# Designs tried in a protein design chat: VH-VL binders against ABC transporter G family member 3 (ABCG3). Part 33

Target 1, 243 residues: ABC transporter G family member 3 (ABCG3), of Arabidopsis thaliana (Mouse-ear cress) (q9zuu9r114to356)
Amino acid sequence: IAWKDLTVTMKGKRKYSDKVVKSSNGYAFPGTMTVIMGPAKSGKSTLLRALAGRLPPSAKMYGEVFVNGSKSHMPYGSYGFVERETQLIGSLTVREFLYYSALLQLPGFLFQKRSVVEDAIQAMSLSDYANKLIGGHCYMKGLRSGERRRVSIARELVMRPHILFIDEPLYHLDSVSALLMMVTLKKLASMGCTLVFTIYQSSTEVFGLFDRICLLSNGNTLFFGETLACLQHFSNAGFPCPI
Below, E stands for the ipSAE of ESMFold2; O stands for the ipSAE of OpenDDE; V2 stands for 0.75 times the mean of E and O plus 0.25 times the DockQ between their complexes.

## First folded at step 19 (VH-VL; framework fv_tiragolumab)

Design t105 (from t100 with heavy chain Y52F; at its last look DockQ between E and O 0.66; V2 from the best seeds 0.00; counts 0 for: pae E 4.8 > 2)
Fold by ESMFold2, look of step 19:
Structure t105 (fold): chain C 243 residues (1-243), chain A 126 residues (1-126), chain B 113 residues (1-113)
Amino acid sequence: as target 1 above (243 residues)
Amino acid sequence: EVQLQQSGPGLVKPSQTLSLTCAISGDSVSSNSAAWNWIRQSPSRGLEWLGFTYYRSKWYNDYAVSVKGRITINPDTSKNQFSLQLNSVTPEDTAVFYCARLTYDFWSGYSYFDYWGQGTLVTVSS
Amino acid sequence: DIVMTQSPDSLAVSLGERATINCKSSQSVLYSSYNKNYLAWYQQKPGQPPNLLIYWASTRESGVPDRFSGSGSGTDFTLTISSLQAEDVAVYYCQQYYSSPLTFGPGTKVEIK
């Protein structure tokens, strides 16, 4: 995936629309983790949605988004998008939830649905939880935030996406759960899935796991490049690398 | 290189159980990248998939409806092989039986039979 | 069950000439999200097991000569041997792996004329 001169505005009552993303350029290579990083209102979630073709009706996109060298909408099932907040069905086990999701969304490959579900469980480190109830209803103790987040990502994996967009994968996770999530996502990328996700802030341990960084502030791209180049760029210019 | 070597009797009496074994070299029967199949070939019905077994955190089987209830496919991890048992055979079960590997990965899914055993002619006759 | 049919049942072709084998499935084997056709072609010589030639409808297995090519999409598929050689005398089968049960075509026998 690549984007060139990408600008997103929000249409409102006023005569002039606010620019949320301002002339952004970048790319994500297959099997890598590309991170869109920035503070609140930097435009990171808007950029993520623009790349995935998921902008709200109130937004207009200008510029170009390329997938494998062509300007095209991505077909159903070719990409996954994981929202910041995801509702799960607490009365199902993890395996049941993923299996029924696969049945509803995948045509054909009946025997492959079982394999896809088991692969998603393994990929998201959910083996110990596969037969446990998801929970979260008033009468049931359920999975913790980290496991619930991994289940939501695993659900998208049953669609067999080549590209996975994740809005704030570390949302509401403690530091241990956040590190484990990033290690899990790094393993997923090494399996051939292209990951593009947003992060508000990262620790130095998590920062080292990223392949490429798109750093945003107020809709402006401050940096795009490899993780090591990010450190050198800010150090050579006399500024510490923002985190 | 993956090789599949079949063994088992070539003559079975009607109403008896047909038993064949497929030994695997160059791969594991518990591989997460493969499924292990039995296929038969007869002049009247051509090539017919009978079923397979595979390992994904536990062992799974799927069998063709035409033989479901009569067929069992069992892995043996200690010998790195898998077997076919077909109960209550009739002369219509006379065929050349093949074991075959079906490849799998998350992105390609189950795809095709890349390695085949040498074939075993099993004749069902009194 | 996806029923596979092939035509012709038998084909006689002169050495060096083109042989064309058709395969038709009773329903589409195209997974449109991946734009992949779940179809394979096998060659079987007398006394031997089938050998894989083509997968994903058009991708040649390693070691298969360039004269073998596959084409088609959805329900209609073609195996072409551009310049028939003596060793190509065999029965050719198409097979779908889109859904269970996995099913094969009835075969097309290719002979030297």
Scores: ipSAE 0.253, ipTM 0.664, lowest interface PAE 4.8, mean pLDDT 79
Fold by OpenDDE, look of step 19:
Structure t105 (fold): chain C 243 residues (1-243), chain A 126 residues (1-126), chain B 113 residues (1-113)
Amino acid sequence: as target 1 above (243 residues)
Amino acid sequence: EVQLQQSGPGLVKPSQTLSLTCAISGDSVSSNSAAWNWIRQSPSRGLEWLGFTYYRSKWYNDYAVSVKGRITINPDTSKNQFSLQLNSVTPEDTAVFYCARLTYDFWSGYSYFDYWGQGTLVTVSS
Amino acid sequence: DIVMTQSPDSLAVSLGERATINCKSSQSVLYSSYNKNYLAWYQQKPGQPPNLLIYWASTRESGVPDRFSGSGSGTDFTLTISSLQAEDVAVYYCQQYYSSPLTFGPGTKVEIK
């Protein structure tokens, strides 16, 4: 996926001239992890939605998004999108939840659907939680935030997306859970899935797992490129890398 | 390399039970990337899928409607093999029986038969 | 059940000539989300089990000669042998793995003219 001179304006509470994303350029290679990083209201979520074709009707997008070198709409099932806050069914186990998703969305017979569910569970490191009730925020015996997020991602994996967009996978995660998430996603990428996600900030250890970084501030792209090049870019300018 | 080796009698009397075994090498009967199938072939019915067994956190079986109620496919993890039992056979059940692996890949989603046993002619005759 | 049909029943082709086998499914085996057809082709020689040639309607299995090719989408599929060789004498079957039960075509016998 690649985007060129991408500009997003929001209508409504925001002025018509209010550009949330300003002339952003970037790309993500297959089987790699590309992170859109920036502070709150930097436009990172908007950029992610723009790339995924999930902008709200109140938004206007300018520029171009390319998939496999062509201006193409991604068909249903070809990509996944995980919202920052995803509604789960607390009364179901992880396996049941994913299984119902498979039943509703996938063709084929039960063998294939069961297989997809188990592989998704494994891919998201949820094996130990497969038979656990998802629960809710008020359920002490329910899944923790990290596991819940991984379940949300697993749900999208049931469709075997080539590209997976994730909005703030590290939201409200502690350092250990965050690292586990990134390691899990890194493995997913190594299997050929292209990952594009947003984060507010990361540890140095987590940062090292990214292949490319798009640094946003107030809608402006401060940097795009290889993760290691980011440090050099800011160092050369006499500034520390703002990560 | 995956290999399937079939064994069992080639002659069964009517109303008796047909029994075959398929030994697996190069893969596991409990593989999460495969299902283990029985298929038969006759001039009258052509290639006919009978059913399979597979392991996904637990064991599952699916059978063709045509033989449902008479067929049992059982895995044996200790011997890394799986078996076929077909009860109450009639001359119509005469066929060459094949065991076969139905491969599976998560990302591609394909499920086809990539490895087959050598086949066993089973004749139902008095 | 998805019913598979093939045509012709038998085909005699001279060595070095093109052989074309058709397969039809009673319903579409195309998964639209990924634009993939759940169809496989097998070659069966006398006294042997079927051998996988093509999956996803057009992808050759490893080791399969380039002269074998699969095409088609939805309900209509074709197996083509661009230049028939002596070792290609066999019965060819199409098979769908889109839904249960798994079903095969009746087969097409390919012989040398």
Scores: ipSAE 0.833, ipTM 0.918, lowest interface PAE 0.5, mean pLDDT 93
ESMFold2 (binder alone), look of step 19: mean pLDDT 91; pTM 0.938

Design t106 (from t100 with heavy chain S111E; at its last look DockQ between E and O 0.65; V2 from the best seeds 0.00; counts 0 for: pae E 3.6 > 2, grease 19 > 18.9)
Fold by ESMFold2, look of step 19:
Structure t106 (fold): chain C 243 residues (1-243), chain A 126 residues (1-126), chain B 113 residues (1-113)
Amino acid sequence: as target 1 above (243 residues)
Amino acid sequence: EVQLQQSGPGLVKPSQTLSLTCAISGDSVSSNSAAWNWIRQSPSRGLEWLGYTYYRSKWYNDYAVSVKGRITINPDTSKNQFSLQLNSVTPEDTAVFYCARLTYDFWSGYEYFDYWGQGTLVTVSS
Amino acid sequence: DIVMTQSPDSLAVSLGERATINCKSSQSVLYSSYNKNYLAWYQQKPGQPPNLLIYWASTRESGVPDRFSGSGSGTDFTLTISSLQAEDVAVYYCQQYYSSPLTFGPGTKVEIK
């Protein structure tokens, strides 16, 4: 996936302040992790949605998005998108939830449907939780936020996406859970899935796992490139990158 | 490299049970990327899928409606083979029976028969 | 069940000429999310089990000669042998793998005229 001169505006009273993403350029290679980083209101979620073709009706996009060199948008079902907060069905086990998703959406025999569910469970390190109830607001204690987040991602994996967009995969996770999530995502990328996700802030350990970064501030792209090049860029300017 | 070798009797009397075995070399019957099928072929019916067995955390079977209730497909991990039992056979069950491997790959999602047994002609007559 | 039909039941073609085999499914076998048709073609020579030629409606399996090609989408599919060779005398089957149960067409016998 690549984007060129990508600008996104939102409907508002003052059009001069409508730009949420300002002339962004970038790309993600197959099987890599590309992160969009920035503070709140930097435009990172808007950029993510623009790349995925998931902008709300109140937004307008200018510029170009390319998939495998083609100017066409990604076909529905060829990508996954994981929202920051996803509602799960608490009365089901993890395996049941994923299986019913496969049954409703995939072609093929039950062999294929069960196989993608088991592979998604393994890929997201959910084996110990597969037969446990998801839980929720109106039910008994269920999965913690880290496991629920991995279930949300696993549900999208059932569709066998080649590109997976994730809005804030580390949201509300403690440092141990956040590290486990990033290790899991890195392994997933190495298995052939292209990952693009947003992060507000990261630890030094997590930062080292990213392949490429796109730094945003107030809609402006401050840096795009490989993680090592990012460190050199800020080090050469006399300001180390804390993320 | 994968080979399927069939064995079993070629003549069965009506109302009896047909039993066939398929031995696997170059793969495991418990492989998580394969399902193990029986398919029959007759001049009147053509190629007809009968059912399969596969392992994903436990053993599963699915059978064609036309033979459901009469058919059993069993894996044998110790001998690396799988079997077909078809009960209460009639002359209409006369056919060449094949075992076959159905493949799975997560990203491509393809399912087709890449390896077949040599075939066993089973005749049902008195 | 998805019923597969083929036409013609048999055909005779001179060496080096084109042979065309049609296959129709009772329901679409197109998975629109991947834009892929879950349709395969098999060749069966006398005394042998079926052998895979084409999957995804148009993709040749490794080792299959270029003279074999598949086309079509949705419910209507075609196998074409652009220049028939003596070794191509066989029965050809289409097969859907979109939904259970897995079903085959009745076959088309190809002979030398």
Scores: ipSAE 0.365, ipTM 0.682, lowest interface PAE 3.6, mean pLDDT 80
Fold by OpenDDE, look of step 19:
Structure t106 (fold): chain C 243 residues (1-243), chain A 126 residues (1-126), chain B 113 residues (1-113)
Amino acid sequence: as target 1 above (243 residues)
Amino acid sequence: EVQLQQSGPGLVKPSQTLSLTCAISGDSVSSNSAAWNWIRQSPSRGLEWLGYTYYRSKWYNDYAVSVKGRITINPDTSKNQFSLQLNSVTPEDTAVFYCARLTYDFWSGYEYFDYWGQGTLVTVSS
Amino acid sequence: DIVMTQSPDSLAVSLGERATINCKSSQSVLYSSYNKNYLAWYQQKPGQPPNLLIYWASTRESGVPDRFSGSGSGTDFTLTISSLQAEDVAVYYCQQYYSSPLTFGPGTKVEIK
C-alpha cells in the first residue's frame, strides 16, 4: 500500500484548520509493520482510516491511495480494520465468538471455517484463552484488556486479510502486554500480513520491532522511513528523536 | 518431498469393513498446513471426496454425506499415518481409493490437493 | 452441493495443436473478497492418481509446463493445452473447493488424433 499527497479535511474538528492530515506520503511493504506515531490530535487515526477507506462521510480526502500499484478500492475481506474500541460478546468463549464470526463472514469449505478460527487463535496467542468466557467490562472476571484486544484482532483474521489496519493496539496496555502484542503482530507480519497501525508512544524495545515509521504532528508528517533512519534523521538535525 | 503410501486389502466381502492406511513422509499428520483426505474413484460415481482429518490445536473430522455413519478417518501421530474405515460395504463401494493431502495456508486460503497416494483398488465381492 | 460438468467427454487433437476443455459449476466458485476462483484442474494417466495442474482457476502448479493454462471465472472455466504433446494423453478433471463437499467434474479424455 502507498499513499501520495494525502490530505484529509474534517469540518469542525480543528480550531484553526479543517485539515486533519496534510499532504502525507508513505508506503507499507508486504509482510512488514508500519507504524503511524504521534501525539493526541496528531491525525494518526484519521490517516489510518483514510488508508483503509473508512473515513466518515463528513470527511474529505485528497490525494491518492495505491494498493499493489492500483487506485482500486480494496474489496471487502481483503483487508481488516480493528477499531480502538471494539464490542465483544461477553457471554461467549473466545473460540465461540470467532467461530460465529467465521460462519457469518466466510463462505466456502467447512475446513476453512474451523481451521481459520483455530489459526487465528494461535496467531494471536490466545490458545490458553480459547475456552474462556470473554466476559464483560469487568476485567477481574473476564479477559484482561490485552487478551480482549487480541480477540478483536483475531476476529479480523478470520477473513485472512492481506492488510490489517489497527487503531492503537497498545491502548491501555501495560509494558508486558504491549510487548506481547507487538511480538504477536511481528509474527503476523512474518507470515505475510501487512500491518499498519497507530501508536501514541512506545518503549525502545517495541520501537525496534517496527519496519517503518510515520511520525505525525498536527497533521504534518515529520518523518517517514525506516525505523533506524528515524534516529539518524533527528540526530542530523540536532534534535532527539520525538519517540 | 511429500509422499503418501497406501496399504490395505484389495478385497472385502459385503457387509464387512473396508480398512486402508496412508503413511506420510515429508510432512506431519498433525501439520497445521494440511488436511488429510480420502477420495475414491469409480466408473459410475467418478471422483468422490469422502472426508478428511486435520489438526488445529485439536483434531477435526468431516465426512461426505454419502458415507456419513459408515466412515471413520483416524490419525496416528506415532506412525505419522491416517486410516480409513468404511463399514457395511456393498458392491457399490467398489472403487480405487486415494489418500491425498489438502494443502492449506492461512493467509492465502489455499485449499487444494497437491499430493496423492498411489491408489488402492478395493473390490467388494462375495 | 456444487455440481461440476465438463465438455467434451472426449477430445482427439493432433500433436502440436490446441486442446480446449470446458468446465462448468452449478454455482459460482468465485470468492468475491479475494477475487479468487476456488477451482482446480487435474491430469490423470492410467494407473496413476490425479496430478494437480492448475489451482485458483489460472495458477499453474510448480513444475507444470507452460503449455497448460487455466482461465474463466464464476461458473465457466477452461483448461487449454496450447500445443498437445504425446505425454499429455490423459483424463482431465476440474474440481471445486469453494464449499463442502468437494466435488469433481466427470472428466475429459484427451487423445491424439
Scores: ipSAE 0.110, ipTM 0.615, lowest interface PAE 2.6, mean pLDDT 91
ESMFold2 (binder alone), look of step 19: mean pLDDT 92; pTM 0.939

Design t107 (from t100 with heavy chain S111Y; at its last look DockQ between E and O 0.83; V2 from the best seeds 0.00; counts 0 for: pae E 5.5 > 2, grease 20.2 > 18.9)
Fold by OpenDDE, look of step 19:
Structure t107 (fold): chain C 243 residues (1-243), chain A 126 residues (1-126), chain B 113 residues (1-113)
Amino acid sequence: as target 1 above (243 residues)
Amino acid sequence: EVQLQQSGPGLVKPSQTLSLTCAISGDSVSSNSAAWNWIRQSPSRGLEWLGYTYYRSKWYNDYAVSVKGRITINPDTSKNQFSLQLNSVTPEDTAVFYCARLTYDFWSGYYYFDYWGQGTLVTVSS
Amino acid sequence: DIVMTQSPDSLAVSLGERATINCKSSQSVLYSSYNKNYLAWYQQKPGQPPNLLIYWASTRESGVPDRFSGSGSGTDFTLTISSLQAEDVAVYYCQQYYSSPLTFGPGTKVEIK
């Protein structure tokens, strides 16, 4: 996926400008992890939605998004999108929840549907939680936030997307859970899934797992490129890396 | 290389139970990327899928409606094989029976029969 | 159940000539989200089990000669042998794996004229 001169405007979103994303350029290679990083209100979520074709009707997008070199729209099922906050069915186990998703969305034998569910569970490191009730938002009554987020991602994996967009996968996660999430996602990428996600900030260890970084601030792209080049970029400019 | 070797009697009397075994080499009956199937072929009914067994955290069996209630497919992990039992057979059950592996891949999303046994002609006759 | 049909029932073709087999499904076997047709072609020679030739309607299995090709989408599919060889004498079956139960076509016998 690639985007050129991408500008997104939303009325009423900004105090001084309706532009939420300003002339952003970037790309993500197959089987890699690209992170859109920035502070709150930087436009990172908007950029992610723009790339996924999931902007609200009130938004206007300018520029171009390319998938596999063409301007073709991504059909349903070809990509996955995980919102920051997703609704899960607390009364179901992880396996049951994913299984129902598979039954509703996939063709073929039960063999295939069950296989997809199990593979998704394994891919998201949810094996130990497969038979656990999802429960509520409190870990005392169900899965912890990290597991819940992984379940949300697993739900999208049932469709076997080649591109997976995730809005803030590390939201409200502790350092250990965050690292686990990133390691899990890194493994997905190694299997050929292209990952594009947003992050507010990360540890040095997590940072090292990214292949490319799009750094946003107030809608402006401060940096785009390889993760290792980011430090050099800011160092050369005489500034510390804002990561 | 995956190989399936079938064994069992080729003659069964009406109302008796047809029993066949399929030995697996080069793969495991409990593989998480395969299902193990029985398919039969006759001039009157052509190629007909009968059912399969597979392991995904636990064992599953799915059977064709046409033979439900009469068919049982059981895995044997100790011998790395799976079997077919078809009860109350009639002459209409006469066919060449094949065991076959149904392969699966998560990312590609395909599943198809890639390896077959040699086939066993089973004749139902008094 | 999805019913599979084939035409013709039998086909005699001279060596080196093109053989065309048609397959039709009673329902579409196209999974739109994935843009893949859940259709396979098998070759069966006398005394042997079916051998997979093509899956996803047009993807050749490893080791299958280039003269074999699959085409079509939705409900209508075609297996083409561009230049019939002596070893290609067999019965060919289409098979859908879009929905349970798996169903096969009745087969098309290909012979040398």
Scores: ipSAE 0.800, ipTM 0.900, lowest interface PAE 0.6, mean pLDDT 93
Fold by ESMFold2, look of step 19:
Structure t107 (fold): chain C 243 residues (1-243), chain A 126 residues (1-126), chain B 113 residues (1-113)
Amino acid sequence: as target 1 above (243 residues)
Amino acid sequence: EVQLQQSGPGLVKPSQTLSLTCAISGDSVSSNSAAWNWIRQSPSRGLEWLGYTYYRSKWYNDYAVSVKGRITINPDTSKNQFSLQLNSVTPEDTAVFYCARLTYDFWSGYYYFDYWGQGTLVTVSS
Amino acid sequence: DIVMTQSPDSLAVSLGERATINCKSSQSVLYSSYNKNYLAWYQQKPGQPPNLLIYWASTRESGVPDRFSGSGSGTDFTLTISSLQAEDVAVYYCQQYYSSPLTFGPGTKVEIK
């Protein structure tokens, strides 16, 4: 995936003065993790949604998005998008939730559908939780936020997306859970899934796992490049890395 | 490489049970990526899928409606094989029977029969 | 059940000429979300089990000569042998794997004219 001169405006009553993303350029290579970082209101979630074709009706996009060198709309089901907050069915076990998703959305035989579910469970390190209830039903203990986030991602994996967009995968996770999530996502990328996700802020440990970084501030791209190049860029200029 | 080798009698009397065995080498009958099938072929009916067995946290079987109630497919992990039993056979069950592996790869998305046994002609006749 | 049909039942083609085999399914085998047709082609030579030629309607299995190609989408599919060779004498089957039960076409016998 690549984007060129991508500008997103929020519709006002009279003009395009509400630029949220300003002439952004970038790319994500197959099988890599590309991270969009920035503070609140930097435009990172808006950029993510623009790349995925998920902008709200109040927004207008200019510029180009390319997939594998061609300018085309991504077909339904060819990508996954994981919202910051995801609706899960608490009365189901993890395995049941993923299995019913596979039954409703995938063709093929039960053997294939069950295999996809078991592979998604393994890919998201959910083996110990597969037979546990997701939770949220009264009088019932449920999964913690880290496990719930992994279930949300696993559900999107059932569709076998070529590219997976994740809005804040580390949202509400403690530092240990955040590191484990990123290690899991790095492994997932190495298996062939292209990952593009947003992060508000990262620890030094998590930062080292990223392949490519897009730094945003107030809609402007401050840096785009490989992780080591990001550190070199700010160090050579005599400024601390803003992360 | 994966090989499927069939064994079993080629003549069965009407109303008796047809039994065949398929031995697997180069893979495990409990493989997470495979389902183990029986398929028959007759001049009048062509190729007909009969059913499969597979392991995903536990053993599963699915059978074709045309033979459901008469068919049983059993894995044997100790011998790395799987078997077919077809009860109450009639002359219409005369066919060449094949065992076959149905494979699956999550990211590539392959769903096809990649390895077949050599076939066993089973004749149902008095 | 998805019923598979093939045309013609038998085909005689001169060496080096093009052979074309058609397959129709009673329901679409296209998974539109992923734009993949769940259709395979098999070759069965005399005295042998079927062997896979084509999957996903158009993708050749490893080791299959370039003269074999598959095309089509939805309910109508075609196997083409661009330049028939003597070793291509066989019965060719299409097979859907979109839904259970697995079903095969009745076969098309290809022989040298």
Scores: ipSAE 0.212, ipTM 0.612, lowest interface PAE 5.5, mean pLDDT 79
ESMFold2 (binder alone), look of step 19: mean pLDDT 91; pTM 0.913

